# Designs tried in a protein design chat: VH-VL binders against f9uss8. Part 34

Target 1, 221 residues: f9uss8
Amino acid sequence: MVLTDIEYLLSYLEAHHVPTIKKKRHTYLTYHGLAEHYTYVLKDGIIKNSIILQDGREYNLSYIAKPDVISLLRDEVSRSTDQPFNVRIESEYATFYQVNRVAFWKYVNSTPELQNYVKNYYRKKLSENILRLQRMVMNGKKGAICAFIYSLVDLFGRKVNEGILIDFVVTNDDIAGFCGISSRSSVNRMLKELRTDGVITVKNHKFIIQDVSYLLDQIAN
Short names: E, the ipSAE of ESMFold2; O, the ipSAE of ESMFold2 at other seeds; V2, 0.75 times the mean of E and O plus 0.25 times the DockQ between their complexes.

## First folded at step 14 (VH-VL; framework fv_romlusevimab)

Design rk5 (at its last look DockQ between E and O 0.87; V2 from the best seeds 0.47)
Fold by ESMFold2 at other seeds, look of step 14:
Structure rk5 (fold): chain C 221 residues (1-221), chain A 122 residues (1-122), chain B 108 residues (1-108)
Amino acid sequence: as target 1 above (221 residues)
Amino acid sequence: QVQLVQSGSELKKPGASVKVSCKASGYTFTKYAMNWVRQAPGQGLEWMGWINTNTGKPTYAQGFTGRFVFSLDTSVSTASLQISSLKAEDTAVYYCARVEDDFWSAYYMDVWGQGTTVTVSS
Amino acid sequence: SYVLTQPPSVSVAPGKTARITCGGNNIGEKNVHWYQQKPGQAPVLVIYYDSDRPSGIPERFSGSNSGNTATLTISGVEAGDEADYYCQVWDEKTEHVVFGGGTKLTVL
């Protein structure tokens, strides 16, 4: 049986008795700019990456909803590095392997399968960021919201009788932060328009997407 | 201290008009739409409609589009219900109740006024 | 317009469990809210989003919603629970709030 590269990483960490930590919803694993001596690997749970703008608003960058390394965006040599993002737990709990940075890179440097994981990790993150940038700069506010909602399908989507359930709670503030929209009122208004048009609705605090084609038509490519 | 305080009971004759007020306190008035709910003696709750407190746009339930008028005075965080050409069948308790004016709202009424009894009697 | 059907009354002995039903076509696809109204008082919200409790509502109040029936369940019923109970939904098509006819809970 062939392990995926993330399955290999997780098995490797277990075999080397790497300790885990557990964090509760809406607490932070790390903060932007804080010196950190560890590399964290998400074992289970959902986290959100963000930065705080000069005016105090939160700008949301991405979710990590499957096992993956939290961040490798810094040099490979330093014992510690400033974290590039705030990392907040969005699930009820999240569990992380906690690996010393130097030890992590020793594992990678001695293990071809982990080297392939890291290479694929950087390629994946670069591609995701390029696509995200294209969607954000090529869409108006409504298009950005539609693109964001559509992006949740792969992360949290589940087919139900009413359409596609996004099995995750998202707020107007979260959407504003992902879409670069300064006004909660603008997000609220555009979401209500989509609801009135039969594109989306709400069940138990969660989106149901009723018309995926509409979302795609609103997104400039 | 989120609270909705309604005006006092009214005794009116058929053909008169009445205005029921509902003063909000302890929250941002424009964040919540204001519902009006009627309850005739010994009967259940009947939704009359609501008014958007941000835009002032009313929505009336079927059967309430004629003699019933919703209005606002946002300077004093007050919603009002006016009933004209009163009939005996308008005898009821009238409640205001807020609903969050938000996409995520499932349109539940978390805070209610104490009710205003309107009695229409010859 | 959309119709919600409740039994007119339910009787339960103190300490037992009361179950109040709210029937509607495909109500399981809707968000159901429940209100308690004691004699001479305004209604108060006791359950929203099918099963969530507002702050201050005891855990013995619970709700479920599936298929064509939503149910308010009150375990360990006390004399103070004697009231009228109304279910409520939002009807997307008409953009109207809809109440059930109400159920009088009697604690015997």
Scores: ipSAE 0.322, ipTM 0.685, lowest interface PAE 2.0, mean pLDDT 89
Fold by ESMFold2, look of step 14:
Structure rk5 (fold): chain C 221 residues (1-221), chain A 122 residues (1-122), chain B 108 residues (1-108)
Amino acid sequence: as target 1 above (221 residues)
Amino acid sequence: QVQLVQSGSELKKPGASVKVSCKASGYTFTKYAMNWVRQAPGQGLEWMGWINTNTGKPTYAQGFTGRFVFSLDTSVSTASLQISSLKAEDTAVYYCARVEDDFWSAYYMDVWGQGTTVTVSS
Amino acid sequence: SYVLTQPPSVSVAPGKTARITCGGNNIGEKNVHWYQQKPGQAPVLVIYYDSDRPSGIPERFSGSNSGNTATLTISGVEAGDEADYYCQVWDEKTEHVVFGGGTKLTVL
């Protein structure tokens, strides 16, 4: 049986006895701008990438909910080792392989299968960031919220009797940060409007999407 | 340390009016809407409505839109219920109870006042 | 308007398990909250969102909700659990808070 790129990477790390670390909910793995000498690979759990501005506002970039490398923006010879963003644990726990950054790139440089993983990783991340930019800049506030909620379906969606359950807890602050909305009260107002219109509701602290077509209609193409 | 403290019990005659106050402490008053709940002797809980503490906008349940007035004094974190033209059937315990005013609240009342007994007898 | 139906009373021996039901059309699609009211006292929230416990409520209190019935379960019942218990939902159609009629739990 042929391993996928990520399966190959995980097997490689296990074969080389790469240590793991475990972090609990709402703690940070890395911080934007701090020096870091490790490459981290998500083994289990869910994390959120963000940038926290000097005024305390948080701009959210993405979730990682499946095994993947956290960041490959620095190579073994880069003068800057600053992390590009904050990484916060959103699941109860998350587990990461912890690989020395220089050692990781030595593995890649000597292993064609890992070179292929890295090439495909960059392609994938570029595509994902182009879609993120579209969400953030091509919609009004309500459209951005609808696009964000819709984007959660592939990550956390499960069909239930009353619609599509988003099996993940999201706050108004999180949504504001993903949608570029300056206040949680504006997010709250728009979510309450969607609830009144029968588009979404809440069950056990989580979204249920009742009208997916409405969400899609609000998203700019 | 979060608490709602209500004014003392009242004995009134029919036709009088009464004002029940509910003073909040230990939290940001404007983050939570204030419910009013009535319990007549030997009866269950009856929702009267609520007041939005950010806007001051009241919402009254069916049957409570006339003689019942919700109001706020945000400067002292106090919600009030005024009942005019009291009738014998207004005899009850009146509770204030807070509910978080956001999309995620699902409208449960996590903190209640101790209750104010209003007795209307002639 | 939406109606919640509770049995008027439930009796249980000390140390046993009490189950108090709250019936409503499609109540499993709603978020059910439960309150305990001891004689002469204000109600106290004991379960919210069907099954979550506020801080300070013993683990022996639990809740479930599916179909047309929500249930408050109290295991290891103690004399101090004697109270009236009310279920409550938000009815989106009428935009009203709705309480059940209450259930008196007696510990014999």
Scores: ipSAE 0.341, ipTM 0.694, lowest interface PAE 1.8, mean pLDDT 88
ESMFold2 (binder alone), look of step 14: mean pLDDT 93; pTM 0.947

Design rk6 (at its last look DockQ between E and O 0.84; V2 from the best seeds 0.54)
Fold by ESMFold2, look of step 14:
Structure rk6 (fold): chain C 221 residues (1-221), chain A 122 residues (1-122), chain B 108 residues (1-108)
Amino acid sequence: as target 1 above (221 residues)
Amino acid sequence: QVQLVQSGSELKKPGASVKVSCKASGYTFTKYAMNWVRQAPGQGLEWMGWIYTNTGKPTYAQGFTGRFVFSLDTSVSTASLQISSLKAEDTAVYYCARVEDDFWSGYYMDVWGQGTTVTVSS
Amino acid sequence: SYVLTQPPSVSVAPGKTARITCGGNNIGEKNVHWYQQKPGQAPVLVIYYDSDRPSGIPERFSGSNSGNTATLTISGVEAGDEADYYCQVWDEKTEHVVFGGGTKLTVL
């Protein structure tokens, strides 16, 4: 029986009686730029990270749909405790371990297994951010939408008779925020084009991907 | 209040023409396509087609590509159905019904007009 | 083109549960909508997306869809539920709306 790094972290937090908090759908755990003295670890649920750009648009960065640390950009000696992202709950509820930031890093600094978790966490997040930057700077609007829809396959995808069901509800506003598109009507139009071309369709408010190869062909590499 | 109000019932002779109007209110007319649905006496619902209210482009169901013409007057939020060369078989209730013109649309008709009875009789 | 099949009539005693079926090839892969039409009136949407209720439709109306059959279920049937019921889909391939033939619900 092998514990993954995240399984070790969760077990460690339980053994140390770290309290949990529960937040409901569409409320915020943290806000970009506001001081926060806690490190949060997602125990259960789905959240969305976002930031506000200087032109007032809110850009959506990622979903976190599996247990993971919300952010590790601040350590125990940082002069700033500002949160890097808005964090909104997208599931009906989400549950988080809430640990004082300084105490969390004390645990990490004293525990080799947690040090390995943190090292691998940074490598993972760096790799994800590089791929996200590639998507944002190398695609036109249609390509960005295709890249976003494809990214949902790993998070929420499930094979069904008619293709791949994205078992998660996403709005045009959310898509606009992930793709850097200022207009809901532009998102709507491009999605309708993909539907007409037989690439995607809708079942019970959710995407069905009918032609994954088309999505991949539209994405710059 | 979202509402579709149709023109009054018509009694016509074979060979005449009729125009059924459907006036929309309480919503943005160009965000919804307008369907036309026929129901002959004692029969079920039959989709005739629709017209995109943002472009005026009609789509006609099979069997409705000749004597049936959909049109719009967007200045008064009105869709119209014209039937030419009326036949006795055109005797029916004609409904307008809207469908959201959106990617997430399930293509369901959430609001219907009250219906216009067209009777073709000699 | 795509065909939806409904039984022509269903009879149910007051207070019992009515089940109205809509058959179609792989209809479980489609979004099914249901309309109620009382005599002399326009149809009214009662279920959309297989199982969602518009505001104002009682909870005793429900829907399901799987395989080759969609079902409208009306629990605790009342005399006021006597009507014709139509199922409807959008066929992606033909880009046409398709109605079922209708089912007359009689409350005896």
Scores: ipSAE 0.492, ipTM 0.786, lowest interface PAE 1.5, mean pLDDT 89
Fold by ESMFold2 at other seeds, look of step 14:
Structure rk6 (fold): chain C 221 residues (1-221), chain A 122 residues (1-122), chain B 108 residues (1-108)
Amino acid sequence: as target 1 above (221 residues)
Amino acid sequence: QVQLVQSGSELKKPGASVKVSCKASGYTFTKYAMNWVRQAPGQGLEWMGWIYTNTGKPTYAQGFTGRFVFSLDTSVSTASLQISSLKAEDTAVYYCARVEDDFWSGYYMDVWGQGTTVTVSS
Amino acid sequence: SYVLTQPPSVSVAPGKTARITCGGNNIGEKNVHWYQQKPGQAPVLVIYYDSDRPSGIPERFSGSNSGNTATLTISGVEAGDEADYYCQVWDEKTEHVVFGGGTKLTVL
């Protein structure tokens, strides 16, 4: 009978007639440096958060594949890396509630359930960022790739006869960006090694994980 | 325009050697492995193997591990097939075909050469 | 060792639908590719990854793959579709490319 805090947020936005926008695959919702007065909440679809590092490389932070607020960070916080903050649509379409930033915080300040959502949002994002840091700096390149693939199981995994299908298309560039690997060719080589070892394979442009225990064993190595 | 252009037809006697070349253009040569496929008269396609163009490492199908040698000249984006000690059963059309050297490639041959007919007769 | 089996020939009337099969043990777990070869010409890729079409291949070419059978389907068959058709997979075990024996499509 009790809504989760994200379900409460979505129902609150619907009740207040917050408009929605729809964006196509591989277009951007937001860019660093452009005037932006809205808070966006993902209603449906999949997006990827990224920043541009000082050396020009794109560093991928996360996928958001379930309803959630896109960002509660201000531009001055996002500039801590000296790189633009980008949100790109990865599904065929994504739909977002578009709410004025000032109005959003007025809703939160007047509504205890939304205050709880925001508190839990920050705790969740901090935990996620710590885990990303650990995967990137505490693993070798192979370990980072294994950790990334494993992270896709919870997001996109479904059981099939051949193993666990990752029902989502990723590219070597995306993987490189999530793993802090400077070259597509290095990612490609390590993926081929995993395939040869019987850990992963490919069906219709998507991963099938054949040995999830191998992936787990590589984390923090 | 992506293209594979093969050397011309050859008429040889048993015991001779032949070298079939395949010149690539319109793409980054080292991003694709080069396959060799044989088709004897009236027969189907028979995969002979491939060569990785970035390393020069060949893989030969069973039955092609002896007299057949794949080689490269990356400076002119050319793959070659050498057949030694030619036999009558080597009479066939020989095709080169590329496969993207990528984990995601699926191992399909998207571009083929026009074929080189090698005829071995007395 | 992996074997792909195709019927040696298929006949179809113009404007009708041709279906060319490719049989293999658990072929539905593999990625199947299809090539068209007209007489005296090199093969041309017409379907890859079971059902994807390269640029320039008409929508009337389609593919499916499940269980032990992959199928190339050509709807609205034209005289120009008369050719040999080959299926192909990659065999993970042997790390070899495997072709089917080919199917001659005749448009009567």
Scores: ipSAE 0.511, ipTM 0.778, lowest interface PAE 1.4, mean pLDDT 88
ESMFold2 (binder alone), look of step 14: mean pLDDT 94; pTM 0.958
ESMFold2, look of step 15: ipSAE 0.433; ipTM 0.739
ESMFold2 (binder alone), look of step 15: mean pLDDT 94; pTM 0.958
ESMFold2 at other seeds, look of step 15: ipSAE 0.448; ipTM 0.745

## First folded at step 15 (VH-VL; framework fv_romlusevimab)

Design rl1 (at its last look DockQ between E and O 0.28; V2 from the best seeds 0.00; counts 0 for: pae O 3.7 > 2)
Fold by ESMFold2, look of step 15:
Structure rl1 (fold): chain C 221 residues (1-221), chain A 122 residues (1-122), chain B 108 residues (1-108)
Amino acid sequence: as target 1 above (221 residues)
Amino acid sequence: QVQLVQSGSELKKPGASVKVSCKASGYTFTDYAMNWVRQAPGQGLEWMGWIYTNTGKPYYAQGFTGRFVFSLDTSVSTASLQISSLKAEDTAVYYCARVEDDFWSGYYMDVWGQGTTVTVSS
Amino acid sequence: SYVLTQPPSVSVAPGKTARITCGGNNIGEKNVHWYQQKPGQAPVLVIYYDSDRPSGIPERFSGSNSGNTATLTISGVEAGDEADYYCQVWDEKTEHVVFGGGTKLTVL
């Protein structure tokens, strides 16, 4: 069976007996600015990348909900590098391959399939960040919330009788951090408006999207 | 400790007015809307509506859009129900109950006052 | 106009399981909450969001909701469970809180 590039990476790490670590919900794998000697590859679970502002607020960048390398944004040759983001576990548990950073790059540099993974990773990351900036900068606060909710469909969406269930618990604080909104009360008010308009509802602590077209209409082209 | 403490029972004549108060403690008053729920003797619970404690805007259930007035004094974390032109059919226990003013709350009432009995008799 | 229907009473022997039903059109699409009211007392929340228990409510209280029926289940029933039980929803169409008529649980 032909493997995708991430499947190849995972099988490669297993074949080389790379150790794993397991972290619990709401603990941190890494912190911004601390020296790090490892490259981490998500095996299972959900994580959130963020930056902690000086006033203690959390600015959220992305979820990783499928196997992938956590970060490759630093120098290929140094033995350690400062982490660019905080990484917090959002699932009950998450499991990571823990690879010495220098060793990881040696594997990549000697293995064409891993080189392809890294090339595609950077291309994907750049494209995602460009699109993310466009969506957040070009929208008002309600548009940013609509864009964020819509983005959860690909990550966590499931078709149910009531609409599209976002099968993941997201808080007002999380939404505020993803949307650049300063207060939970502003997020709360805008979500209530969407519910009143029949766009979203809540079942068992999770969003159900009832009107996808409305979400798209609120997002700037 | 979170609690809602209501004013004492009232005995009134038809045509009079009554004010039932509900004092909140142990939480941020403006984070929760305040419901009013009526229970006539031997009967079930009947929702009368709520008041948003952050704005003072009332929302009345159908059938309660006349003689019933919800109000607040946020300086003392108190919600009030005033009933004018009392009728015998207004005889009931009146409860205040909070609901989180949050999208995720689900509209359940986690904390209730002890109830205030209003008796209207000729 | 949304109506919740409960049986007026349910009797159960001590130690057995009580099931109190709450009927409503497509109630499985709604979030159902349950309250216990003992004589002369205010209601107390015992189940919310169909099946969640508030802190301090014993695990023997459970809830389910599907189709046109929500059910409060009390296993290992004790004399102290004698009370009236009310189901409640928020109906988004009518924008009203709706209570069921209540069910008196008797432990014989």
Scores: ipSAE 0.375, ipTM 0.735, lowest interface PAE 2.2, mean pLDDT 88
Fold by ESMFold2 at other seeds, look of step 15:
Structure rl1 (fold): chain C 221 residues (1-221), chain A 122 residues (1-122), chain B 108 residues (1-108)
Amino acid sequence: as target 1 above (221 residues)
Amino acid sequence: QVQLVQSGSELKKPGASVKVSCKASGYTFTDYAMNWVRQAPGQGLEWMGWIYTNTGKPYYAQGFTGRFVFSLDTSVSTASLQISSLKAEDTAVYYCARVEDDFWSGYYMDVWGQGTTVTVSS
Amino acid sequence: SYVLTQPPSVSVAPGKTARITCGGNNIGEKNVHWYQQKPGQAPVLVIYYDSDRPSGIPERFSGSNSGNTATLTISGVEAGDEADYYCQVWDEKTEHVVFGGGTKLTVL
């Protein structure tokens, strides 16, 4: 049977008895700028990548909600071992394989299937960063919010009779942090406008997207 | 300072009409819906509905369609409740309250008027 | 329609802790707001979103909400806390604001 490249990576780590660690909700796995000698691979759970701005605000970069390597921006030859992001647990718990960084790259360099994983990982992350850049250069805050909501579909989306349910709770503070918006009240107002336009609604503190094409039309060409 | 100031108490006979006004100050009137709540003597709070101050569209709770009319004068930041064909059972304190609409969590009232007592006696 | 159930009254000695409950089906999935109404006065918001305090509300007021019960807790009760307390939710199914029946807190 043929494994996806993520499944291959996980089975490889299990076969090599790579240890795991478990972290609870709202604790940090790593901090931006601190030295780290491990590569972490998410086994289960949900995490959020962020940086802390000089004024103390948290600028949110992405979620990881499925098994994946936390970061490959540092390799075995990097001059810095510093972590590029803060990594916070958003689920009740998250479990990570903890792999020595040098050992991880030895596995990759000797294993064609892991090389394929790394190639696809970088393509995926480049695509995601292009979408992030589009959100950062949006002319309006509403467009940034639409792009953010759209980005949740592949992470948490589930088709229901009313539309697409985003099966994950996000707050106005989280959205403000992802969209570079300074206040939760501005986010709240723009979400209410989207509801009035029939684009989204709410069920039990979760989005239901009723008009995906509207979200796409608000994103810059 | 955010304030809601209501019109004075009213003594009316059955069959008459009354208009309770609620003047807002200290905030952008059209950013918040205006809620109406009544409290009969010795009783609890009863939600009557609200009016969207940006559109003027009323939303009435079940049981308050017909004799109860919400209206606005946005030029003076004022919401009004008109009650027609007054009955003795309409005797109550009527409150206006600013509705905070949180997209996720529904609605609550963060600022209340002082209340207007309407007494209907024959 | 959705119903919130509160005890009609609660008595507490000064300096002790009062707990006022608000029962409802799956109320833990809703955000619960609490209002204090002193005799002859308008209600005042004291807790919103289950546990948040507006500016000017003392820390001895706290709230919790899980399962079928939300609770307003007042520690170090003072004579000035004697009032009626109402819980409130928004019910999405009926599209109505729903108040509990109110609880009279007496400080003996």
Scores: ipSAE 0.102, ipTM 0.530, lowest interface PAE 3.7, mean pLDDT 86
ESMFold2 (binder alone), look of step 15: mean pLDDT 93; pTM 0.957

